# VHH binders against Flagellar brake protein YcgR (ycgR), part 26

Target 1, 263 residues: Flagellar brake protein YcgR (ycgR), of Thauera aminoaromatica (c4kar8)
Amino acid sequence: MAELSTPSPASPAPLDGGRGDELEKFTLRGARQILQLLQDLITHRGLITAHTGGGHSFMTAVLKVDEERGRVVLDPSPDPQANRRALAAPRLTCVTQLDGIRIQFPLVGLGEGQDKGRPALFAPLPAEMLRLQRREFYRLQVPLAHELSCLLKAEDLARKPVEVSARVIDIGAGGVAVVVPTGAAEFVIGGTLPACRLALPDGEPIELDLEVRNLNRQTQRNGTEQLRVGLRFAALPRAADTRIQRYIFKTERALNAKARGGL

## First folded at step 4 (VHH)

Design C41 (from na14 with G50L; framework vhh_7n9e_1)
Fold by ESMFold2-Fast, scan of step 4:
Structure C41 (fold): chain B 263 residues (1-263), chain A 119 residues (1-119)
Amino acid sequence: as target 1 above (263 residues)
Amino acid sequence: DVQLVESGGGLVQAGGSLRLSCAASGFTFSSYAMYWGRQAPGKGREWVSLISSGGGSTAYASSVKGRFTISRDNAKNTLYLQMNNLKPEDTALYYCAKQDWYSGEFPYWGQGTQVTVSS
């Protein structure tokens, strides 16, 4: 008995299964295509958010594809509790982004063991992978060096107004995902946070209204837990939209230039 | 129409063996990972085992690991579960299932086959 929130395009959370008919044309089922996409995730060292259900997730990565045994090898969480939740879950829903493309796939039958003497999680190769190239699903992973923040106007558990400075971890045309300290504020799915301030480099903060679309308690790769909040832009002014898109494009271009020179 | 028809269940004594089959039709069997699940009397459904589309990768619930073996024959559109060293607690209705499109769930599509293990 768990209520599942419908994920927004601005969220790293899994897409709603009710959109299956719309998403079919973006779904890969060929073994060759799946193997190639998983290998691309390894090559680019893509960070994956693995959702274990109940609003819990952890950060992982594909370490290896074992084609002979038909298995994918994942980086375990340094938090033993996150790994126990993953192993107990009937499935993992893995969400990542590669070069502006949203990638989502299920893993069922997760097990634990060792790879080259190191702890690892193992799962059968997914039978399908979602690969979305639409602009509305594009999420720029915000470089840590940018120190992008959003000042949230929220309420605490006693309904008293509080301001929370949240780190922006990804941003798209439709919204942002932020990380907030545990207990800093109460977030209600569907609730509106008015007059929040998004701080972008090279300019004044953008004032905007945000709608809470999803909540996820995430275990980081260092083992710490944080609350990830997916926020949709409500009634975004054109000037703000233009500036956000400019930041996304400029940052993506810089990251792509660095990747081509560094990879 | 997707059809999954399980067979091979029956009454067996503890320590015995049984092989279940699942005949699949109405979809491209070789393109989907397949799942065996079970439901014991008065309990919820639990997953037992799964196998990748090509058969190269398998996984098992801890309660059956080392005793059960899942396999498939894509040319015959058939899924198998070899059950060895059966225990009374393995008594359940066993289902095969195909993965749902985007949720990653394995809904039960078959009628199930009853396995009863006496001590």
Scores: ipSAE 0.000, ipTM 0.173, lowest interface PAE 12.2, mean pLDDT 79

Design C42 (from na14 with A59Y; framework vhh_7n9e_1)
Fold by ESMFold2-Fast, scan of step 4:
Structure C42 (fold): chain B 263 residues (1-263), chain A 119 residues (1-119)
Amino acid sequence: as target 1 above (263 residues)
Amino acid sequence: DVQLVESGGGLVQAGGSLRLSCAASGFTFSSYAMYWGRQAPGKGREWVSGISSGGGSTYYASSVKGRFTISRDNAKNTLYLQMNNLKPEDTALYYCAKQDWYSGEFPYWGQGTQVTVSS
C-alpha cells in the first residue's frame, strides 16, 4: 500500500514520511556532503519545487550558501501570496532532480530579507538531504524544444469526458510528469485515465493507461501557475516500454554530446 | 477553516464490519475529491480509497478492494467507508482527507478514528 500512498517516482511531490526507514541509506547527514550537494544545485541552476503545505508550492532555486551564518539563500516567488504562504509555513519541503537523481530536503525557519539589494528568502542549512540513486527514480527532464505532449482522457465535474493536451516535463521507466491548465479536468489520486496518447518525436503516438499518483499547483519563477500531475504507467506493453527507453537513451546522448560540443 | 471529523471506529472481531463517517465543514464539499487513509502503529500513512467530487468514480488499494466501499452524501457533507470482512491487518487509525483541486499532497487531514480488529 505504500506504493499507492506515496507520490510517483516521476513526481516533484514529496515522498511519504513512512518511507523514512527504507530511505535511510540514501539520506545525507554530513555537513560537507550537504554543502557539496547544495553547491551542485547552484552550479547546475537546478529548479526546486518548494512545498509550503496546504497543497501549495512555488518554483525557487538556491542562489548561494552562506557557510558563515549556516544558511541558504533562495530565490523568492514573484507571487507575493506564495511568499506569504512560505513564510507562514512551519516547514518547506524542497524537491528537485540533478542528472535524473531525486533530491529532497526540509527547510525550517524561513525568513525574508535582501541579498545585495534584491529580495531573498533565507533558511538555516538542512540537517539532512535525501539523494535517491535508485533506477526506478531516474527521470529524464524533457527538453522544451521537443514539445513532448500527452493527450489525457479525463472527466470534468459533470462526469463528461474531456481531452486535455498536457506538456510532458519528465519521463522515466515508471511514468511521466505533465503540466495542465488549472481547472482543465478533475484528477483523483488513484484514478485511472484510459487510452491516453503519448506523442514521442519518432513514430505514432503510444496509447497508454495512466494512473494519477500526485497533483501539485505550482507557481513558476515567471509568476505563472500550472497544475503538475504525476502519472504512473498502469500497464506498459513491451513495445511501448522499448520505445520510451529508446527515447530516453537517445535524448540523454544528444544532451551529453551538446554539452561536450560547447568546446 | 477546513474541518474533517472522523467517527465510527471501535473494536471488532475478525470477519466483522464497521462503517466510518467523516463530517466535513469549511469548504464546498461537493467540489472536491475525498480520500480515506490509515496509519498503523509504527508505520507511515497509506492510501485506502478515493472518490470523485460527484461520487461517480471510486478507487481502492488492492489490500481492501472488494471488502471496503467508499461513498459520499454531498447534501450532508459526509464521507463514508463501509468496511466488511475486517482482518487484524486492518487495525489502524483511519483518516479522511480533502483533495485540494491542485494538490499532490493531502493538505487537510482529520484527527482520525481508531479501528482495532481482534483475532
Scores: ipSAE 0.006, ipTM 0.409, lowest interface PAE 10.2, mean pLDDT 80

Design C43 (from na14 with A59T; framework vhh_7n9e_1)
Fold by ESMFold2-Fast, scan of step 4:
Structure C43 (fold): chain B 263 residues (1-263), chain A 119 residues (1-119)
Amino acid sequence: as target 1 above (263 residues)
Amino acid sequence: DVQLVESGGGLVQAGGSLRLSCAASGFTFSSYAMYWGRQAPGKGREWVSGISSGGGSTTYASSVKGRFTISRDNAKNTLYLQMNNLKPEDTALYYCAKQDWYSGEFPYWGQGTQVTVSS
């Protein structure tokens, strides 16, 4: 049976520590490599999901890296509660993506202050960063301009059928992660959502059954709370799988071309 | 400051019933989906049942479906598991759980309550 502790590939949730032996070859520990990767995240304006524990996370970004002082400067949440949770946490687990490659790193000893007169969070440079290129961990972060959505068929708090149009924030071979307003529908890990409709830019929506794998309450950079739902494809027809893979490959190719100064 | 305290376990004969309770504190209970898991000796932890924040949706492992009923009382910050038609294979330490993604340790578990079913 599906275990509560098993992360869905559709979720931005941190990876299981039990895979340590397989993940060692993807772990960066060189100071120069770590500094370069952090700088790449700044250059590409990479958004970071910072997990603070208790099912809570917030969206942040690396604003700058201070090699002389051995610290990173992070964009604080506009939600004071998210910042208080982060400062109280003994460790943050930061998850982001660069060119389809999953990047994960810990931050310990978070503090708050000012950077050039603006509120900021500070943390020592991480001693290690995980940089995964394996296809099984690959998640395409969906560009906002694509307006990729999934119409979820679920139930509200009174067990009445509701349809929720959810924004797809990432997609992979095994599923999608979507965001919904808190209270829009009832979700339970292991629950099945039948006959949902995934809208890709090309062609008609794909009808598919989804299984709920992850639930995370997240504070956005604008202070709005949202529920992130990780969904597994329960029964994916060959034609649907082909369309999803083409969308992923085409979008990744376009993003790579844009990053290299292309169109 | 999050606390989950399970109770209601005990020794019962096959075919018997027990009702487990989980008292939650330190967080807004009514805002979270809650779960029951169990661990038998020599086995890993396994998911048993889940319930949505408002109680409108429930899920069950195939091994307990039709025999166990999960419920919650948000006014009392309490989660329940009604166990009927108990079998020897239901013998395990039962845990109340809330999802926690911190440092890859998922989920957050309480201390547990022991259920032993004799044949």
Scores: ipSAE 0.063, ipTM 0.582, lowest interface PAE 5.8, mean pLDDT 80

Design C44 (from na14 with A59L; framework vhh_7n9e_1)
Fold by ESMFold2-Fast, scan of step 4:
Structure C44 (fold): chain B 263 residues (1-263), chain A 119 residues (1-119)
Amino acid sequence: as target 1 above (263 residues)
Amino acid sequence: DVQLVESGGGLVQAGGSLRLSCAASGFTFSSYAMYWGRQAPGKGREWVSGISSGGGSTLYASSVKGRFTISRDNAKNTLYLQMNNLKPEDTALYYCAKQDWYSGEFPYWGQGTQVTVSS
């Protein structure tokens, strides 16, 4: 079952707002950079998922950038209700990919009109655009059969050192998500766990420093409670980065091959 | 705790001007794009203007472009909206908003400042 789990695809869903400050360095604010990126979306006919809120979205594309009027022209949905929802929304959140790069931007002040005699939607140019390499946002769901673990060097309630072997549930270039039994250790968002050990299938465990980014208590369907801990690689040596990327690539390739060849 | 406090609204005659201010606290103001929205009686919220975190890029709804100017002072954690040539249809409660960029929503709104434009 786990072996047939597809890795998390590049989701059309917007990125988590709790990552705001971490993603700041990937945010474009220069008018010229924004114009260049929008023109790239036009050139490559990039399909955009526009989120109108309330779980609603539709597919669109940038047809034109009107630099003189400071606006973008968008392809309307064939669904009139989707267009009405978009026009009524205070904002669209637009998500797309270009050559393995995730691009996300808001559009506000949406209007309707015509371009070259055809119906079109238009909006002012976005003030900011998020641009992330696939490696920054992609997370491989770790197959249970791999028994991937990370030995966490953490502290208990009394600030005494404890070691916790945590199961790795997902992994990306920027970090891992692990599950630990509730109460096994104390975690503080922003806290650093030094000299933790990530066990990959090939070679010696990788020693690395991890920063706690998020904490979620999870109740499994069987009633078992556990803590999901999101951990960022605080400083990752090139050799360690290469090994992690190699594991991700090989596992993703194997899972995709099974998904395509499986009955 | 994110706090946004708007001020500067009032009663003004058509053709007049007002300058709105929004005092922000509880977050790193210089790291976020900021927006102005408004809500007229019996209508939904309408987006008015936006400004990038550094102030280098601005956006305006077609209904206010050329009449309103958005600006910010990151040293004072303050957002401004200069409103010129006001029209009766500009009558609304005006809000500043901190966008949660990644959630697709404006979850942080202030209490608002009332602008009434008499004919």
Scores: ipSAE 0.000, ipTM 0.178, lowest interface PAE 14.5, mean pLDDT 79

Design C45 (from na14 with Y35F; framework vhh_7n9e_1)
Fold by ESMFold2-Fast, scan of step 4:
Structure C45 (fold): chain B 263 residues (1-263), chain A 119 residues (1-119)
Amino acid sequence: as target 1 above (263 residues)
Amino acid sequence: DVQLVESGGGLVQAGGSLRLSCAASGFTFSSYAMFWGRQAPGKGREWVSGISSGGGSTAYASSVKGRFTISRDNAKNTLYLQMNNLKPEDTALYYCAKQDWYSGEFPYWGQGTQVTVSS
């Protein structure tokens, strides 16, 4: 019925086709550029979510680019059913990330075989690859086990300063979303929260100025209300940006690894 | 600088109708697919409906298909959800969302509008 892809909870969905014309400037079609990007994915051991259609996907990686045969060699899934779905699919849509940059490409004509005595999937080199340079669009859902928090410096209704420790539920290059108990502080869309502190698992908290972008009330199963607050990084030093991107990259790789091994 | 402001919720009797609106700013609205989601008391977030950037294609969760209609006005940067034949199980906080290009997820970026359907 619909052309829209509903988001998968376990993996990033392919980009909507309605933006095809706007994505052209980010699309690589040169053979040398494609080969170099695939080699970069190999060098950085980038994990790939391969979508087979019908809401199914599996985790893979580029093991090798065979320029002479014009083929890419992929790591098969440990799940035999996922490999069968992939081989039956008319097209794979491969989605990955390199240093916060989204990379997406199609593979057509998937086959199976061996590479140096190990099972492998093979496909012709893609004719195009998307390298979306707009890192500000990326958001990572923060695993609950990480207990990532942000200390917000805000005001109550009487304009008295208050500090609120908020749980970070998602994070990207441009900002975070946090959950705050209802009534803990007053938030105004467009308002600035100075000198907030973002606690990442490794190292000292990062001091950030945050701008309120959106507010969303949530009711928990116990009936308690929470506010979801979307916050933009108003000022982000390069060192802080690097640490945030490192956290996002490492966490995404770990989540992708769990998805591949996870039955 | 994405901003989404939902409105149109309220209290309604079972079998009634409501029309939700979402005013979008801070991005090129006509270039993005848009979505409605909801969170009912005691439940997780649920995707409700989606519409393509040009409005030519729509999708619905099975629980609302045939009762809800999503639409958009790109000239006004506004997303709509027409809700007919409302049921008590439709009681929830409703959010509009823009597609996330990297993850394919749609974080709820608006503050939401409450819909309560009484028996």
Scores: ipSAE 0.000, ipTM 0.112, lowest interface PAE 16.0, mean pLDDT 76

Design C46 (from na14 with K98R; framework vhh_7n9e_1)
Fold by ESMFold2-Fast, scan of step 4:
Structure C46 (fold): chain B 263 residues (1-263), chain A 119 residues (1-119)
Amino acid sequence: as target 1 above (263 residues)
Amino acid sequence: DVQLVESGGGLVQAGGSLRLSCAASGFTFSSYAMYWGRQAPGKGREWVSGISSGGGSTAYASSVKGRFTISRDNAKNTLYLQMNNLKPEDTALYYCARQDWYSGEFPYWGQGTQVTVSS
């Protein structure tokens, strides 16, 4: 169900013909709402993936909102080349998540300088922010301790059937995002992966047909490359839907209990 | 510098066929999944078909499934779309596209080839 959280393959250019109207319902344009949302990102120490175009992105965070000067202050990348790409870009597309809600916003006019003696990036406050509050867009970040995996049935570069055990990094009502090693199998957006097996911590693996919705190549901190694959549940049986929803609910409850008990 | 050059469009009667080609240069063609999209006058871009880097997996929009066939020749750096049983609603500018592996977006589009289907 990640169709509206990332532009659909059916409309890879900016959304048009009613699809833009669908996103408009989730777009914040009020100055007070924008300031409050940015402040919430600061309070919760939310990590932001900033896309600079040309296939490049880096991780950042909002350090401060300067209301008097109408600016956001961002944490620069430790990679000087990433910062140079960001400064050269006509816009950044910033993507983050707050309590399972996808937040996306543009930044234009990025500059560099210092904030209290530390290197910083500055940009004017965004004129708009997208906040996708529909339950079908909610994504639970899967705890590493759960070792959630999905056995994918795909083809390798030689057109031979291959089974790939993929780590599930997030899960929602409409699908999962998984990570596979680059080159492990071939994927195409819109392609169907039949009879995949989703392993939850309790019970037998769930057999599912999955549709590929997005592909993104990511470089990990250790320098290895992984392919992130967004997968939609193509035909989810009622019993499987119930088990997935129960897992999401129990995990959210446990994470909330940990957050409160730790303080 | 990525270049995608489409060809093979034209005027055809309903029920006819056309074969579109996309000549790719400036990147390792065999390492990327490739896509066809289209845009009718006054409408947004619509995804039509996709093919994986080695050609082992294909996908089609429901509106064209069974009528269109996507294929590729990695030795020639060329993508194809065989279009059969064309309908007036297939009239559009057809684009070849490469997905960016890092951002997941389609930053590289060709200039397109016009397909006009008369009734």
Scores: ipSAE 0.404, ipTM 0.815, lowest interface PAE 2.8, mean pLDDT 82

Design C47 (from na14 with Q99D; framework vhh_7n9e_1)
Fold by ESMFold2-Fast, scan of step 4:
Structure C47 (fold): chain B 263 residues (1-263), chain A 119 residues (1-119)
Amino acid sequence: as target 1 above (263 residues)
Amino acid sequence: DVQLVESGGGLVQAGGSLRLSCAASGFTFSSYAMYWGRQAPGKGREWVSGISSGGGSTAYASSVKGRFTISRDNAKNTLYLQMNNLKPEDTALYYCAKDDWYSGEFPYWGQGTQVTVSS
């Protein structure tokens, strides 16, 4: 009897807006390519973070592609409020990652109904899908066992300085994503957090300035909300860059070895 | 440079209709999803409607579904919002927005066009 391990997914955040035109060359618009990619997500049971705007998101999955009706069937959130936000949103921005490849696509025209007698969300097939495998956009999903943390120097709602130990959920060449409890600190997109400390395995914490790039409220399976904060490295020294790249490479290699049963 | 110019607002009686337009320039209009939002004094910004790049998919806020219709003319780089059966609660400044689905946010809004629904 094999145990299915489904660790809490560290879902990737949407990319920075200033890169939209540069990302066009990585955007798929062929109907067959889009269908194949969606089917790959179903086959690999890829978990998707659906961003509904206003800093809100929920966890979903593509359950089915209905080619005859030109639509996708999505798993609804166990949180009714998250589903209401999704149905009210002008679009969902769906983000997932499979084998280090970032996959992102919009869904417009979300509806609700039933599939095989069970609640489901429906949307027309996306006309565009981003498929991105470049070093500067690559994000390693940090294994829970690594207990990676970043001590953030931030402010509370009264603008009083506060230190928050945040769990690092993904890391790349340009930054990290962290999770903090809702209300732990006030974050402003574009704001700078000075003298934060990133703790990697083996060695002293890396002191660096971080810029807030993204804010997303995630509804967890138990109904609680966490704030996901996307942070960009400012003026990263070469020695720190080398340590981060080494960690990413070593962890990728270890994860690939585990996925192949040590083969 | 991205430019969005809304027009078509005005004063209308409850139960009436208005058609809003948004003239887009500075980007390949046919490659981006487009949206309408609104904001009334003393209230937060509310999403109204969205349309995919090719026009094949649309979405509406529950408050306007069945009354408003979003459409686009990619040859004219223009976005439209047909508003029917207007209510006093629809009184707001209406904005169009270019999608930035790569970032998950809406990086640009137009200046808006005022809609006022009497009684």
Scores: ipSAE 0.025, ipTM 0.479, lowest interface PAE 5.8, mean pLDDT 81

Design C48 (from na14 with Q99E; framework vhh_7n9e_1)
Fold by ESMFold2-Fast, scan of step 4:
Structure C48 (fold): chain B 263 residues (1-263), chain A 119 residues (1-119)
Amino acid sequence: as target 1 above (263 residues)
Amino acid sequence: DVQLVESGGGLVQAGGSLRLSCAASGFTFSSYAMYWGRQAPGKGREWVSGISSGGGSTAYASSVKGRFTISRDNAKNTLYLQMNNLKPEDTALYYCAKEDWYSGEFPYWGQGTQVTVSS
């Protein structure tokens, strides 16, 4: 099965099990490695999106690791319905990121109770954690100041060709995530958008074919609806791949330098 | 309040045809892309086909391309999958989903519709 989700720090989504063999080398199964990674998530106060199935998820965090009882303590949702769905789910798929690296792990046997007088969710320690270090899974959050755009060639509701200028919100070796106004064009997961144009700083737009991998509708606080579209590079030419990698490297280096030099 | 109800499955001989339906309610059906997925016993979920909100664009898994046709009737809030030249390996539970379908989770908490293809 082709990958239907484009993982990114801004729009987390679980990876398909169809990558099983490829992902095995990135899977942590050692108890000490798992404990260390969970502790790193606690130290960095990382937010976790917990997927309960059926398109439902909630935001949580690892509050502590109880090594004696072999379990993790999680922050419950303020929404009681989300907690009920989580407790009823046979499995949670937890997705987070640490320094741009995607982290994904299952939790089975979720329970509820209290930790030091506070409501908490409990689950056995995961037997495995996925830590994606491949360049194709790395996603750079595009700085707003770069004004990166991709001109998408798609169809409207009447099957007429339209060109939509989409803002690029993240980029990796395998694709981009973009934002478009809801209703601007028709998209379908698995569909191909031919001859799109990716505008990078310093140079002519890159012409390439894109395949739609995921669609996420989001409503802003002002009631404005936007569609986030995950797009895979189809048959990326070597010269285009080099330019994209160079942009990612240069931008990451600049952002890291800015973060270390900031007061 | 969102409901997706699949129907039309059954037992069919190899080379035969079936038409699946998905009745949608609780949301503006014409505003969402819709998908068919399937899961055989002991296997993971497999994406089968997708159709854009207005029906202008379709996509198919390579294993079914040329044999299956996805369509929709926005006036009836119904999604269809016409399955021709069925093979034993098409045997699976078939389910439909909205555009917010993520890999690694079921798009619907319901039953789906069972398709069994005998040789």
Scores: ipSAE 0.012, ipTM 0.536, lowest interface PAE 8.2, mean pLDDT 80

Design C49 (from na14 with Q99L; framework vhh_7n9e_1)
Fold by ESMFold2-Fast, scan of step 4:
Parts: structure tokens; sequence; C-alpha cells
Structure C49 (fold): chain B 263 residues (1-263), chain A 119 residues (1-119)
């Protein structure tokens, strides 16, 4: 089930271990490379989703790498229950993203204490870190201002056709991630959604057959629940592929120019 | 706690049929999509089939499509896999799996049920 359990690169969910052989060439095992990547996470203030098992996770960040003591210092959760779960877990799976590149690593032997008088979590340096740089794993986070949408053709609980307008939150060479209200339609990983319509700027909507690759629930701050659906392009005509790639490259270029203090 | 117990495997000749069952407990079965996976000797686990929470959507690996049928009975907390026209290549340990909604991964697997197809 490795392929079906693989989330989008922007997903906080960890990658399935069944992909281990394929992912080995993207796994960093050198001490210097691991230290450098952890320092990059500190420098870019990367938010990390730490999975404690049993469906639980919390948001953290690497505050410091203590090379002398061979450990990382992590920001504890403001939720005491999340910290208790993390300390009780035999393993944390940490997932983050830098510049569209997915980074994942395990932490074992988590402890609590203080760093410079402030509460902190500590763990030994990881022996390995995954850094995925492949084009098919890269995802553009869609700017909210673009209001990208995809009209999904799906079925409800009674197997009746239903159309759902979904907001596109990320897009890559291989697919999109969308959010829909919980209960709007039935989804199953591996299921196909025929003749969906992806609305891109500058043209007619693109008609696509989409395959469901992953499903995750998200609770909004107001307590409402949304479903995040990862969708693979099942068949993509050359013209559609060209338009999608053009959108991705133009948007990346605009975001990079803005980050450099320009348009 | 989540428990999944597979049954119905056995030895069968090529062209034969078997029906696998998975008895689920420890969670609200009707709220979760359910899946079948398999592992052949010397190979990794591979996805076989999936079914949505209400049974409205199903999916199959290309190697089994047209031969296998997934179904569920939410009143009995049971998942099924009807396997027809079995081939020696279908020989594997078959597992029932539940997706974790929050992580998007499959942490809950049963013990499996062995299917052996002779030529």
Amino acid sequence: as target 1 above (263 residues)
Amino acid sequence: DVQLVESGGGLVQAGGSLRLSCAASGFTFSSYAMYWGRQAPGKGREWVSGISSGGGSTAYASSVKGRFTISRDNAKNTLYLQMNNLKPEDTALYYCAKLDWYSGEFPYWGQGTQVTVSS
C-alpha cells in the first residue's frame, strides 16, 4: 500500500515505509549532511509536524543543534497533553518542507528539560534524514489570492452523483491537493474521479481524470472540519501538462521575485 | 484499541475462488474507509483494493481488477474480498488495513490470512 499511503509533499502526513527502497537515494546518512540540514531548518524557521503515533501530532521547530551533546532542541507544544504523548512515544516522525522540498526524519528517546531557562524537548540527533528533490514530489503552495478551484465529480453516501467545488491548496507535476467540507462526498484512496474540471488562470477549465492518493482531516480554528484530498492526474494531455507547468513556473518566479523585495 | 482479524485464506488451484473476511473492532467501523493489501514471499506489501466508509466508492489494483470484489457490512463490522479466477501470482499473505485520518498512514494491520494458489 506504499503508493496509496504516499501523501503530497506539502502534506504533514509521513511517507509510507514501503517506499524505502525507492527513497534510499534521497536519504542523508552522513553526520555533516544531517547537521547542515538541521541548521537549514533553524535558519528558515521551518515548522515541523511531529507525529507521535496513534493519529496524534503536534507542531514544533528545531530551536538549536547541540553538537557537543549530540542532540536537537525542540520547541514544546503549548498543549501539555501533546507533550505528554510525545514523551511517551517510542518514536517521533518529523515532517517539514523547505522551498517545496519534503524533509522527514525520526527522533527516538525524547526527553524534557530546559534550554537557557525556557522549557524544551531534547532528542538525540537522527541517524538519517529524507530530503526529496524530485520534480514529481515538488508542490507549489497555491496563493490564496489566485482562488484556484477544481470541480470534483464524485458520489455521495447513497452512490448518487454529486459535484463538489474544491479549493486547490497545492499543485505539482503529478497532481493537486484540495480541501472540501467533511461529508461533501465519498472518497477512497485509489478511487477515480472522472471528468473533473481544474480552473487555471488564462483559459478554459481543464477536464481531468483524477485518482485519490491520500486523505487527511483538518480542524479549523472555529472548530469546523475540512477534508484534505490528494489527487493524482490519471491522464494528462500534453496541452494540459504545458498549462499546469507554465502556471507553476510563473507563480514560483513571481514568489521568488517578491521574496527578493521585488514584484 | 483497534483490532483487525482476517480469515478465509487457504490452498486453491488456479482458476479457483476464495472469499476473505476481516472482523473489525475497537473503532467506529462505518466511519472509515477500509483496505486490503498483500505480501508475497520475498516482496514488499502491495495495495490490492479499497472501499469508502459507506461503500459508495471502490478501487482495485490493475492486477486484480475484474477478478476481485471488495465489499463491507457495516452492521457486522466486517470487510470482505471476493477473489475469483485466482492465479499463482496471487499467492500472498493478505492483510486488512485501516487508514488513520489524521496522519494519512496505515498504522493498523491485522495478522493476515495466507492464500496459496497452485498451478
Scores: ipSAE 0.242, ipTM 0.704, lowest interface PAE 4.2, mean pLDDT 82

